# Designs tried in a protein design chat: VH-VL binders against q9xwc2. Part 9

Target 1, 164 residues: q9xwc2
Amino acid sequence: VTCDFKNELVSMNWNVKNNKIQIHFEHNNLTENRWTSIAFGDGPGMNNLESIIFSRREDNVITTNSGYTPKKKKVVVDDVSYVTVNDVQITGNKLKVTVSRPLGPAGPRNFSLDQCLNWMVVPGGSLSNGKFKKHHGKIFFIKDVCAAKCTAERIQRINSNKAL
Below, E stands for the ipSAE of ESMFold2; O stands for the ipSAE of OpenDDE; V2 stands for 0.75 times the mean of E and O plus 0.25 times the DockQ between their complexes.

## First folded at step 1 (VH-VL)

Design z06 (framework fv_zigakibart)
Fold by ESMFold2-Fast, scan of step 1:
Structure z06 (fold): chain C 164 residues (1-164), chain A 120 residues (1-120), chain B 107 residues (1-107)
Amino acid sequence: as target 1 above (164 residues)
Amino acid sequence: QVQLVQSGAEVKKPGASVKVSCKASGYTFTSYDMHWVRQAPGQGLEWMGYINPYSGSTKYNEKFKGKATMTSDTSASTAYMELSSLRSDDTAVYYCARETDYWSGSFDYWGQGTTVTVSS
Amino acid sequence: DIVMTQSPSTLSASVGDRVTITCKASQSISDYVAWYQQKPGKAPKLLISAASSLQSGVPSRFSGSGSGTEFTLTISSLQPDDFATYFCQQSYSEPYTFGQGTKLEIK
């Protein structure tokens, strides 16, 4: 069961409690006028993706949006984010953010993370006059994430198995 | 329910200025760029430029630099477009329009239009 | 500036007809094309974005296709409410530009 992901640039883990999912996400090099995102979808095609988008603008404010990609590499940002920001820190270029949302259907597209999905991290794209531009760098794919199985008890069992 | 409501029709003399308003409701005003498009009588659509209400930054079609000034008031959720030194060829319907996302450049909601007539 | 050439300028058709409007860009613009419907005295209404993405609430008889330089808007079975002027628009590069419009009228 996959409940975490880490490489040189990004790190994240997630857990489920009381029908909510909490995601802790870190990005080691989110510079000014850049964005990064976590996206969820049913397939390799990069279309029709539900997303959580983090943007760093010139004033050092980190903005978190929920959104949707109806076409490959294009982002539609929700008018009102349905994702809750529990904690956010930017130190130098290192972002640490914790967000939560309902595990089941939520937001304007009634999208559920209860189902097994492919997750992905878009490592970065530029912002030009506040607009999201094409991402740069390799997209990181995490296959077959069944997030509903990432409960505290199960995560403890998984971590015990990894440590051994 | 997203709405863009514009100010009423204006009749101006050559050389005057006019300021058109566009009041947004039903969404987070600072999350979408507001564009201005005009349409002369019996003619097609002409893009004038846009304002990013979050940053206040603007982009103008070169044709309208020095002629149009775009501003916004975040507390009032209102965008403005002012035209200076009016000429008869500025007679048109002026629309505000919301860009549907940060990438697509298409306009999903439009104001009802403000008719500006410039005549002596 | 990218020039959008729309054809035909006027199209006469009957209810139930299949009609196609074409838009040609002076350079490759990927899929950054939108289509709008405008009725007399009204603001334009977005029908299609990203060349082929049908907007919510727009009847399924409307469809868009194309990429690069040639784009089409198709109405599969024309209804009385569809007689209007149609515009294409590119957003690939600033300044954003529109086609000159196609007036769809009753035969």
Scores: ipSAE 0.005, ipTM 0.493, lowest interface PAE 12.4, mean pLDDT 85

Design z07 (framework fv_zigakibart; at its last look DockQ between E and O 0.10; V2 from the best seeds 0.00; counts 0 for: pae E 7.6 > 2, placed apart)
Fold by ESMFold2, look of step 2:
Structure z07 (fold): chain C 164 residues (1-164), chain A 125 residues (1-125), chain B 107 residues (1-107)
Amino acid sequence: as target 1 above (164 residues)
Amino acid sequence: QVQLVQSGAEVKKPGASVKVSCKASGYTFTDYWMHWVRQAPGQGLEWMGYINPSSGGTKYNEKFKGKATMTSDTSASTAYMELSSLRSDDTAVYYCARDSLYDYVWGSEDAFDIWGQGTTVTVSS
Amino acid sequence: DIVMTQSPSTLSASVGDRVTITCKASQSISSYVAWYQQKPGKAPKLLISDASSLESGVPSRFSGSGSGTEFTLTISSLQPDDFATYFCQQYDSYPFTFGQGTKLEIK
């Protein structure tokens, strides 16, 4: 089963098979020294959000990390990512990446996607000296995503200080 | 214009219940969480909890568990808080307040950017 | 629960004065502090979030600073409209908690 989300900046879809989830994520304008992420949780803010973070440095190396947001405005990157990168491509400023993880509990927090959760897509934040900086731009909020059942209730753009 | 309009003042006897409403306008109701804050005479401001209107999910300050019940009606863009088994020390002004998540992406503020006008609940024998 | 302790509890000042209100947290809360102004019979109004970020439409004479456990709200030149009660609030951890308030009174 294939489920998706798309707007002018971001496209993604995901499939669940054999208790694993595979997420195909595209970002049309990931410029150098920026990061973007997909986050999962039930909160309105950055608290307790499980995250997959994609980073682009000046050398055009794309780094994928797993992590979480134990406190607002700060992501904590896992020392060893539990997310598998199946494919990654950067062409100009267009990122295409495919990642997978277990659908059920995984990683240091035993975080599970076998439930309905809100998904957040952060289209970009700055990198400075290898350090993630807080994002001042818009985010995309996908409420109540049931990954195995392909359910998404509502999608809209949150307007804020934009750093893109 | 973004605004929250609350129901009018209530006078109740001990043991009764009251349901305060908070109607949102000027924004998409389900995009933001709704918090409730109490201000009793002499106590300042106390956070009571929130409701996520899109899922119906709630979180309560432990102090108000069993006292307050938060619900919402998405078709009416309205949040509700019901107080049960009222006592004289439940006399207070009750505010609804919108979470300010809308203003930021990653590192979003959870400060309360829009407040209702407040509903005075008086519990008197 | 994180205790937010404001000082002073009451402050008497004149128009044109520079005033500073301090809020101390019982544990580190990074920059997750908001400041509110409340006038009698009115709802609180958000002034500052993220310790130092001025809310839209708030006069530039208001400023916030601090991180970790100590935070300040400063009014650089007090105006007649600024006489009110001020609250700090942490939003680092649930339950969210407020300081006890600082009443700013005209001399």
Scores: ipSAE 0.013, ipTM 0.539, lowest interface PAE 7.6, mean pLDDT 83
Fold by ESMFold2-Fast, scan of step 1:
Structure z07 (fold): chain C 164 residues (1-164), chain A 125 residues (1-125), chain B 107 residues (1-107)
Amino acid sequence: as target 1 above (164 residues)
Amino acid sequence: QVQLVQSGAEVKKPGASVKVSCKASGYTFTDYWMHWVRQAPGQGLEWMGYINPSSGGTKYNEKFKGKATMTSDTSASTAYMELSSLRSDDTAVYYCARDSLYDYVWGSEDAFDIWGQGTTVTVSS
Amino acid sequence: DIVMTQSPSTLSASVGDRVTITCKASQSISSYVAWYQQKPGKAPKLLISDASSLESGVPSRFSGSGSGTEFTLTISSLQPDDFATYFCQQYDSYPFTFGQGTKLEIK
């Protein structure tokens, strides 16, 4: 069961409670006029990806958007984000953000995370006149994430059995 | 080394079915989509569809819906393409090809960076 | 479906020549174009993706350009190994479609 991911650049963990998923995301080098993103979909590709996008546009101002990539087109940003920002901090170039959304169908595309999906972390790309530019470097793939299994109740049950 | 190795040539009668295999090696099979492309004698390349080995999900060119079936076996790192109700105009070389993964596009691009050697299917009466 | 029209169908050239092959899309496909080389009896080989990005291991004499609806593949100084058939492919929209091919022959 995969409920976290960490490497040198990014760290992420998630849990589910009351049919909502909470994601804690950290990026160690989000400089000004850059974006980074978490994406969800069937596999490595630019089409039909559901996304949460973090942008650093002005000094310490962090913007969080929800969005998607239709048929191998650039990201389409929702006019109103359906993702809730619970906490956001930027210290130097280190971003720490916690967001939440419904686990089941949500947003304009009725997209559900209550299914096993491949998750992606796009490390970063530049912003030009507020528009997202292509990323550079590797995309971090987290295969077959079954987020619904990342409940405190399930984790406690597993730990209780292990303690025996 | 990354390779796609396909099954050998087939000669079939009209109305028969044929199943072509494509065995992957040198990379993680589930990380890349697998496409199928055919080339009839004297004609260009024709995209048939793809399979996502990680999910089993497929996308077909409308022309091949109900005629082609794409499957995969992750334990064997092998993709399959079965053609049913063969007709003489199905005579072609059938290729499997791996969807590339570059940093230019978010995720991967649909350029085909690695190809199988091709499987010749001849339908004769 | 997006139609890819490739020209010329056949091109005769000599070693050392500069050759250009054109591919036109029936609608805008941004830069989502790949170019392939195919030699007789062999599978196609990827040369260029994203209209202009040279694949690793492909000689620098190959280059691609264009965006929107018109794309070109250029070989700056033709070598004997370059006589082959060349195909463009769009991957903007499903179904993916290929040009009909350009056969590059020795004159």
Scores: ipSAE 0.016, ipTM 0.522, lowest interface PAE 7.1, mean pLDDT 85
Fold by OpenDDE, look of step 2:
Structure z07 (fold): chain C 164 residues (1-164), chain A 125 residues (1-125), chain B 107 residues (1-107)
Amino acid sequence: as target 1 above (164 residues)
Amino acid sequence: QVQLVQSGAEVKKPGASVKVSCKASGYTFTDYWMHWVRQAPGQGLEWMGYINPSSGGTKYNEKFKGKATMTSDTSASTAYMELSSLRSDDTAVYYCARDSLYDYVWGSEDAFDIWGQGTTVTVSS
Amino acid sequence: DIVMTQSPSTLSASVGDRVTITCKASQSISSYVAWYQQKPGKAPKLLISDASSLESGVPSRFSGSGSGTEFTLTISSLQPDDFATYFCQQYDSYPFTFGQGTKLEIK
């Protein structure tokens, strides 16, 4: 079971808490007027994604939006965010954010995180006049993430095994 | 290094067909869309369309539908554009150009960061 | 189709000059605009993407700005190597379209 991901640019982990999934996400280089995103779906491939978008505007204002990407269409940003922001901080260009959502469906879509899903990280793109521009960089794929299994006890077990 | 190398100059008669090749190297061919751009003598640039080498999907400028056919061979990392029923006004330099964005729904098309050297197609009776 | 009206068509300047080229879109296209440099007998070279993003390896004297319907390319101090033809491009909507070009000549 995978409950964390890390590469040169980003790190994230999943944790079940209070019957919700808590996602901690860090981006090492989110400059002003830029966005980044994490997304998940049941596939196939790169279609039908529920997205969480993190944007940094001027004066270190961080906004969080939920959205949906049907097929190969552009992301449709929700009118209201269906994730809860628990914590957010920006230090220099390093973003640290924690969000939570129900394990079951949230909002108008029927995505359930009690199932194993594929996740992905979109490195980011520019933000102009409040609009998300096209991303640059390679998408990071994380396959078969069973977030619902990422309990504190399980995470501790995973970490202990990694230390061996 | 990343580069696109196109086939050599072509001289054709009206009514003939020509197929221009564009060989990619230095990157994963299927990760980027390949665009084609035409430039008639002394004129500006015209976008003709693109092909997604990973899927074979194409998008044509309406102006060139029926005139241009875009294909690709992933095994050869090569894109092709065939021009049919050539006319004198098809005389131009034809460029292949890589889309700067990685092929994904969040940004499938963008500026063209890598260009072939161009292929001159001359149509004359 | 979105028309990109580029101005001026021809521009004469001297080394060291600050020059500005403008493209006006027939409709709002956000910031999906690129600028290219083309020299005789050569393929266009991408200079700026997303209206203001400088490509790797491009000198910092080049800059792009604009939004909505008006976009500009600026060269802060012309160098001998900068005399060429410049094109703007929109990739906001299909079909992608280019400006008619600006030939930057030595005065």
Scores: ipSAE 0.023, ipTM 0.634, lowest interface PAE 5.4, mean pLDDT 90
ESMFold2 (binder alone), look of step 2: mean pLDDT 91; pTM 0.939

Design z08 (framework fv_zigakibart)
Fold by ESMFold2-Fast, scan of step 1:
Structure z08 (fold): chain C 164 residues (1-164), chain A 119 residues (1-119), chain B 107 residues (1-107)
Amino acid sequence: as target 1 above (164 residues)
Amino acid sequence: QVQLVQSGAEVKKPGASVKVSCKASGYTFSSYYMHWVRQAPGQGLEWMGYIDPNSGGTKYNEKFKGKATMTSDTSASTAYMELSSLRSDDTAVYYCARYEESYYGMDVWGQGTTVTVSS
Amino acid sequence: DIVMTQSPSTLSASVGDRVTITCKASQDINNYVAWYQQKPGKAPKLLISDASNLETGVPSRFSGSGSGTEFTLTISSLQPDDFATYFCQQYDDLPFTFGQGTKLEIK
């Protein structure tokens, strides 16, 4: 069961409680006028993706948006985010953020994470004149994430086994 | 109607420079990157670089750094590609192409400008 | 630089045929590949982006597939208007690079 992801640039873990999913996300190098995102969907491209987007527009100001990428269209940022920011901190260029959303259908697209999906981390793109510019490098893929199975009890047992 | 219209064919001598224009219409010019691609006679496509008309920021293929200079004029909705110190192997058709930041392909292309370098 | 290699270089086919063109990347490019059609004397035309996303106005007989390092463009029932040169292009990393092209000729 996959409930975490880590590499040299980003770290993420998630758990489910009370029909909500909580995601803790860290980025080691989110510089000013840059964005990063977590995306959910069936494909590795910019089609039919549900997203949580973090952007750093001003020093020590992090904006969190929900959004989506329809077929062959610009990424669309929701006017009102349906994602709750529980904690956010930036120290130097290191972002630590914790967000939550309903596990089941949520937002204007009624998108559910109570299904096995491919998750993606877009490691970063530029912000230019208020616009999200395309990320030109690789996207990190986390295949077959069945988030509903990531309960606190299960995560604790898995972590105990890894520590041994 | 979204359209890119390029300047006409040029014949130049070795050592000369040439400046190709690409005039955009039917969309907000500053909202899209403009890419330049060349095609030598009977050869494939070669990416040269892009300009962001909003910032003036550029990225060049290393092969063309110092050879090609990309600029834009937002008030005229026109992008430019200047090639300096022309040699016979610069003979090619030069294309401009629009790239929207959330699209992963070049969806609108100019008709091409033929540049011939002859002695 | 990422090298894109197409096969075959030239393909002879008849109207109504199913045609497949392959493109291989020298490293993993996820699905960041586009396909273009170019007719003699004309600029390239975008057919497919993100490996499989058909451009608006492009006939449904065109389809793309693949991920990682191997990609294919398929024309399910070749029409006279389809005889052209086809190029793949990666946009995973700069510089953007194109395959050498596949010329589709009348048999």
Scores: ipSAE 0.006, ipTM 0.516, lowest interface PAE 10.0, mean pLDDT 85

Design z09 (framework fv_zigakibart)
Fold by ESMFold2-Fast, scan of step 1:
Structure z09 (fold): chain C 164 residues (1-164), chain A 120 residues (1-120), chain B 107 residues (1-107)
Amino acid sequence: as target 1 above (164 residues)
Amino acid sequence: QVQLVQSGAEVKKPGASVKVSCKASGYTFTNYYMHWVRQAPGQGLEWMGYINPDSGSTKYNEKFKGKATMTSDTSASTAYMELSSLRSDDTAVYYCAKDYSDTYWYFDVWGQGTTVTVSS
Amino acid sequence: DIVMTQSPSTLSASVGDRVTITCKASQGISNWVAWYQQKPGKAPKLLISAASSLQSGVPSRFSGSGSGTEFTLTISSLQPDDFATYFCQQYDSYPWTFGQGTKLEIK
C-alpha cells in the first residue's frame, strides 16, 4: 500500500478519515510564474486526468485550483474549486500545502479517489499572462494508489513494520 | 529467495483454451503487480497485461483484450493467465514477471516460462 | 505505440571484445529504458534500468547509456557467459514495448 512519495524535488503524503482525503504536498523549487499539479487517472496515460493545480504568480500568491486534463497538453481549471486548502506557505522557493477533498465522487465530473488510481506529479510549467504553458521535465508516476487504505490505523501499522 | 514458478508445457488443438499458472514465493504477493509477457518462437517479447493482486484490477494490451484473461488467488500466492479460442499464432512461451516498485514499470523477477504449442 | 528498434539484429564477437548494442525509440522516452539478457531456454534477466542503472549482481563490464531516442548497451570485455540475446524495453508510455532483440553469437 502506497500512502507517500518523495524524491529530490517533491514530497507528498496522504491519509483518509471520515470519508475525506487529506494530502500534504511539498515542492522544493516552485519559482515565480510557475505551476505544479497532482493528477489522478485510471490508466498510465495523460488523458482524462483529474487534477489539483498549484500556481505561484508574480505577487507570490499561491492559488490552488481543481481541474482536469482532457489531453496531455490541455489544462482546464474549474470555475469553483471543490478542493479545500487547509494550510499553505511559501518560504523562498519551497511550497508546503495541505489540501482536502471528499474521498468519494466530488466536483463537476463526480470523480472519486475511492478507487485504485495512478497518481502523477507534474513538476511544473510556466505561467504567462495567467495561462498555463506546457510542463517541462519528466512526470513522476506513483503507481496504483489505493487511497482508501491510507487510514491512520493502517499508516501506523505500515510505519511500525518498517521500523522493525 | 524471490521466485516465480510457472506450470508446465501445454499442447493444445485450435479452438481450445489454456490456463497458465504462476506461483510466487519469497515476497508479499499483494505488494507488486504481476505482468504477463509473450514470446513467439524466434521473436521478441510482447507485453500482454498486468494484474494487481491486492485489488484484482487488470490492464490489458489492446492486442490481447478478449483473448487473455488474468486472475489471481491471494491465498495461494498464484497468478493465472487464460487464453481462449487458441490459434496456431498463439504458439509461444508465456512468462509471468513481477514489476520492480511503486513507481517504475520494469521487471526484476521472471518465471521460467510456459511453452504453449497450438497444433492441428 | 512506441516502437523500439535494435541494431544489429545479430552480432558476432570474440571473448575479450568490446560489444555495443543500440536501441532506438520511435519517439522521445527520456531515460525510461531497461535492458534484459536472455540465454537459450531461459527467462530474461534484468541487467539495467533507467538507461544506465546497473542492477545488483550484474557484472560491472555491462553498462548502459543514452537518453531521448537512442540508447546503448555496452559489454566492455566479452566473457563466454555473455553470449545471449539482449532486449531493450521502454517504460515511458503505455503499452510497454520491447525491441526485437539482438543475438550475440561466437565469431
Scores: ipSAE 0.000, ipTM 0.525, lowest interface PAE 13.7, mean pLDDT 86

Design z10 (framework fv_zigakibart)
Fold by ESMFold2-Fast, scan of step 1:
Structure z10 (fold): chain C 164 residues (1-164), chain A 124 residues (1-124), chain B 107 residues (1-107)
Amino acid sequence: as target 1 above (164 residues)
Amino acid sequence: QVQLVQSGAEVKKPGASVKVSCKASGYTFTDYAMHWVRQAPGQGLEWMGYINTGSGDTKYNEKFKGKATMTSDTSASTAYMELSSLRSDDTAVYYCARVGEYDILTGYEGFDYWGQGTTVTVSS
Amino acid sequence: DIVMTQSPSTLSASVGDRVTITCKASQSIDSYVAWYQQKPGKAPKLLISAASSLQSGVPSRFSGSGSGTEFTLTISSLQPDDFATYFCQQSYDTPLTFGQGTKLEIK
């Protein structure tokens, strides 16, 4: 069962409790006027993606938005984010953020994370005139994430196995 | 339908100033930055800078700092580019251009719409 | 500044030919490249953005490829309407810069 992801630039872990999913996300190099995002897809194509987007402006404020990316369209940011920010800190260029949302259908598109999906981390792109520019670097894919199975009980077993 | 319409040709003496306008229609003016590009006779394209039409903030190519001034009028959906202290080597066609929409994952951006161009001739 | 160098500067071709224009960046720009077509007395027209994304309404005979420092624009079967000057442009960093242009002429 996949409940975490880590490389040199980003790390992420998630757990489920009371029909809510909590995601802890870290980015080691989120500079001013840059964004990064976590996206959830229903197939191999980069179409109809549901997203959680983190943006850092020059005033050092981290903005968290929910949104979606239709086929060959710009990201559409929700007017009211359905994602709750539980904790945010930026130290130098290192972002640490914890967010939560309902595990089941949520937001204006009734999108559920209860199903097994492909997750991805878009490592970052530039912000210009309030708009998101193309990402820099390759997208990190995490295949077949069945987030509903990432309960505290199961995570404890996974951690015990990793220690081996 | 998106359209950018520029002001007419200008003939100026060295030392004069000229102000070129670019009127936008068919979209929300403040949602897109407006860029300015010039092309000297028989030459290539040279980027001058842009104005963030929502904030009024500008970014200039260093070559044009102190020479070009970019402004916009939201109520008129019009962007302006003024050149001061004109010299003969400022003779060119000046274009306004809108930066296009882009997808966060696929990224297809570029100047999707251009004005027809304004010819500025500086002669003594 | 990022310098964009196009080759060739002039290209002579016949209708039906496959033609390729190359653009080289002085440093890596990922895929932040656009291609434009300009006919005499007219404003440039966007053909391709993000190195390979074909603009809506542009014929499928046009294609773009490349990443990093080397990019190409290909016209698979040249048509009479395609004789024009072509420019590449980077949007990775300011100042935004264009290649010097490639003039495509009838042979």
Scores: ipSAE 0.012, ipTM 0.531, lowest interface PAE 8.6, mean pLDDT 84

Design z11 (framework fv_zigakibart)
Fold by ESMFold2-Fast, scan of step 1:
Structure z11 (fold): chain C 164 residues (1-164), chain A 118 residues (1-118), chain B 107 residues (1-107)
Amino acid sequence: as target 1 above (164 residues)
Amino acid sequence: QVQLVQSGAEVKKPGASVKVSCKASGYTFTSYYMHWVRQAPGQGLEWMGYINPEGGSTKYNEKFKGKATMTSDTSASTAYMELSSLRSDDTAVYYCARHAYSYTFDYWGQGTTVTVSS
Amino acid sequence: DIVMTQSPSTLSASVGDRVTITCKASQSISTYVAWYQQKPGKAPKLLISKASTLESGVPSRFSGSGSGTEFTLTISSLQPDDFATYFCQQYESYSYTFGQGTKLEIK
């Protein structure tokens, strides 16, 4: 069961409790006028992906939006985010953010994470006048994430087994 | 639908304090900074500061340090701005405004008129 | 603080006129200026951001230009709905500051 992901640029872990999923996300180089996102879908492309988008403006304000990508390169943000921000901090260019949302159907598209999906981290894209531009670099794919199985009890057991 | 609904008009005497509320609905309250801007009668707009409802950190225009206090109640999705030691030149319409993911203010409250008179 | 100075303070014009409002910053703000329209009794409405980018739904007769310290808002063919007070605002640095406003009135 996959409940975390880490590389040189980003780190993410998630857990489920009371039919809510909490995601802790870190980005080591989110500079001014840049965005990054976590995307969810059952397909390999960027079409029709549900997203949580983090944007950094020049004044160090970090904005979190829910949204979707109907086409491979265009990001569309919801007028009203259904994602709750539990903690956010930016230190230098390092973002640390914790968000939560319902595990089941949520938002204007009734999108559920209570199924095995492919997750993606879009490492970054440019903002121009607050508008999202094409992402740069390799998208990080996390295949077959069955988030409902990432309970605190199960994560505890996985970590204990790694120690022996 | 995103809405910012502010408390009603206030009439205060010099030396009093006033606390204006701004109730947010239709979005995740903690995901956006809330700014406060005032406008004296027939005058321009004056930025007072902002609060990050996630954690409660604030940034004030130097002119309002020690004069204005910004707070928020996450459970009620409400931002507050308290102005102390009121003077006649604090008579103004006070607005709350949401800072969007872009470089602009998306939504504004309807404004709260505060009148300071003897 | 960055001081924003608008000119003129009051402008009388007729429907169909081309109108230009100027905003000067006391120091360079690159293109980080926004323009707002305010009608009596209402909150300001964003028209233009980053000196020249029109907000969605804003009529094409509105345009902005400039960089550095001098900026202009132009209305190419004034309509009845355009009589209002206009404000410029810099967002290059905190504290955010606004111009004193330009009141556009009939004739």
Scores: ipSAE 0.000, ipTM 0.442, lowest interface PAE 18.2, mean pLDDT 83

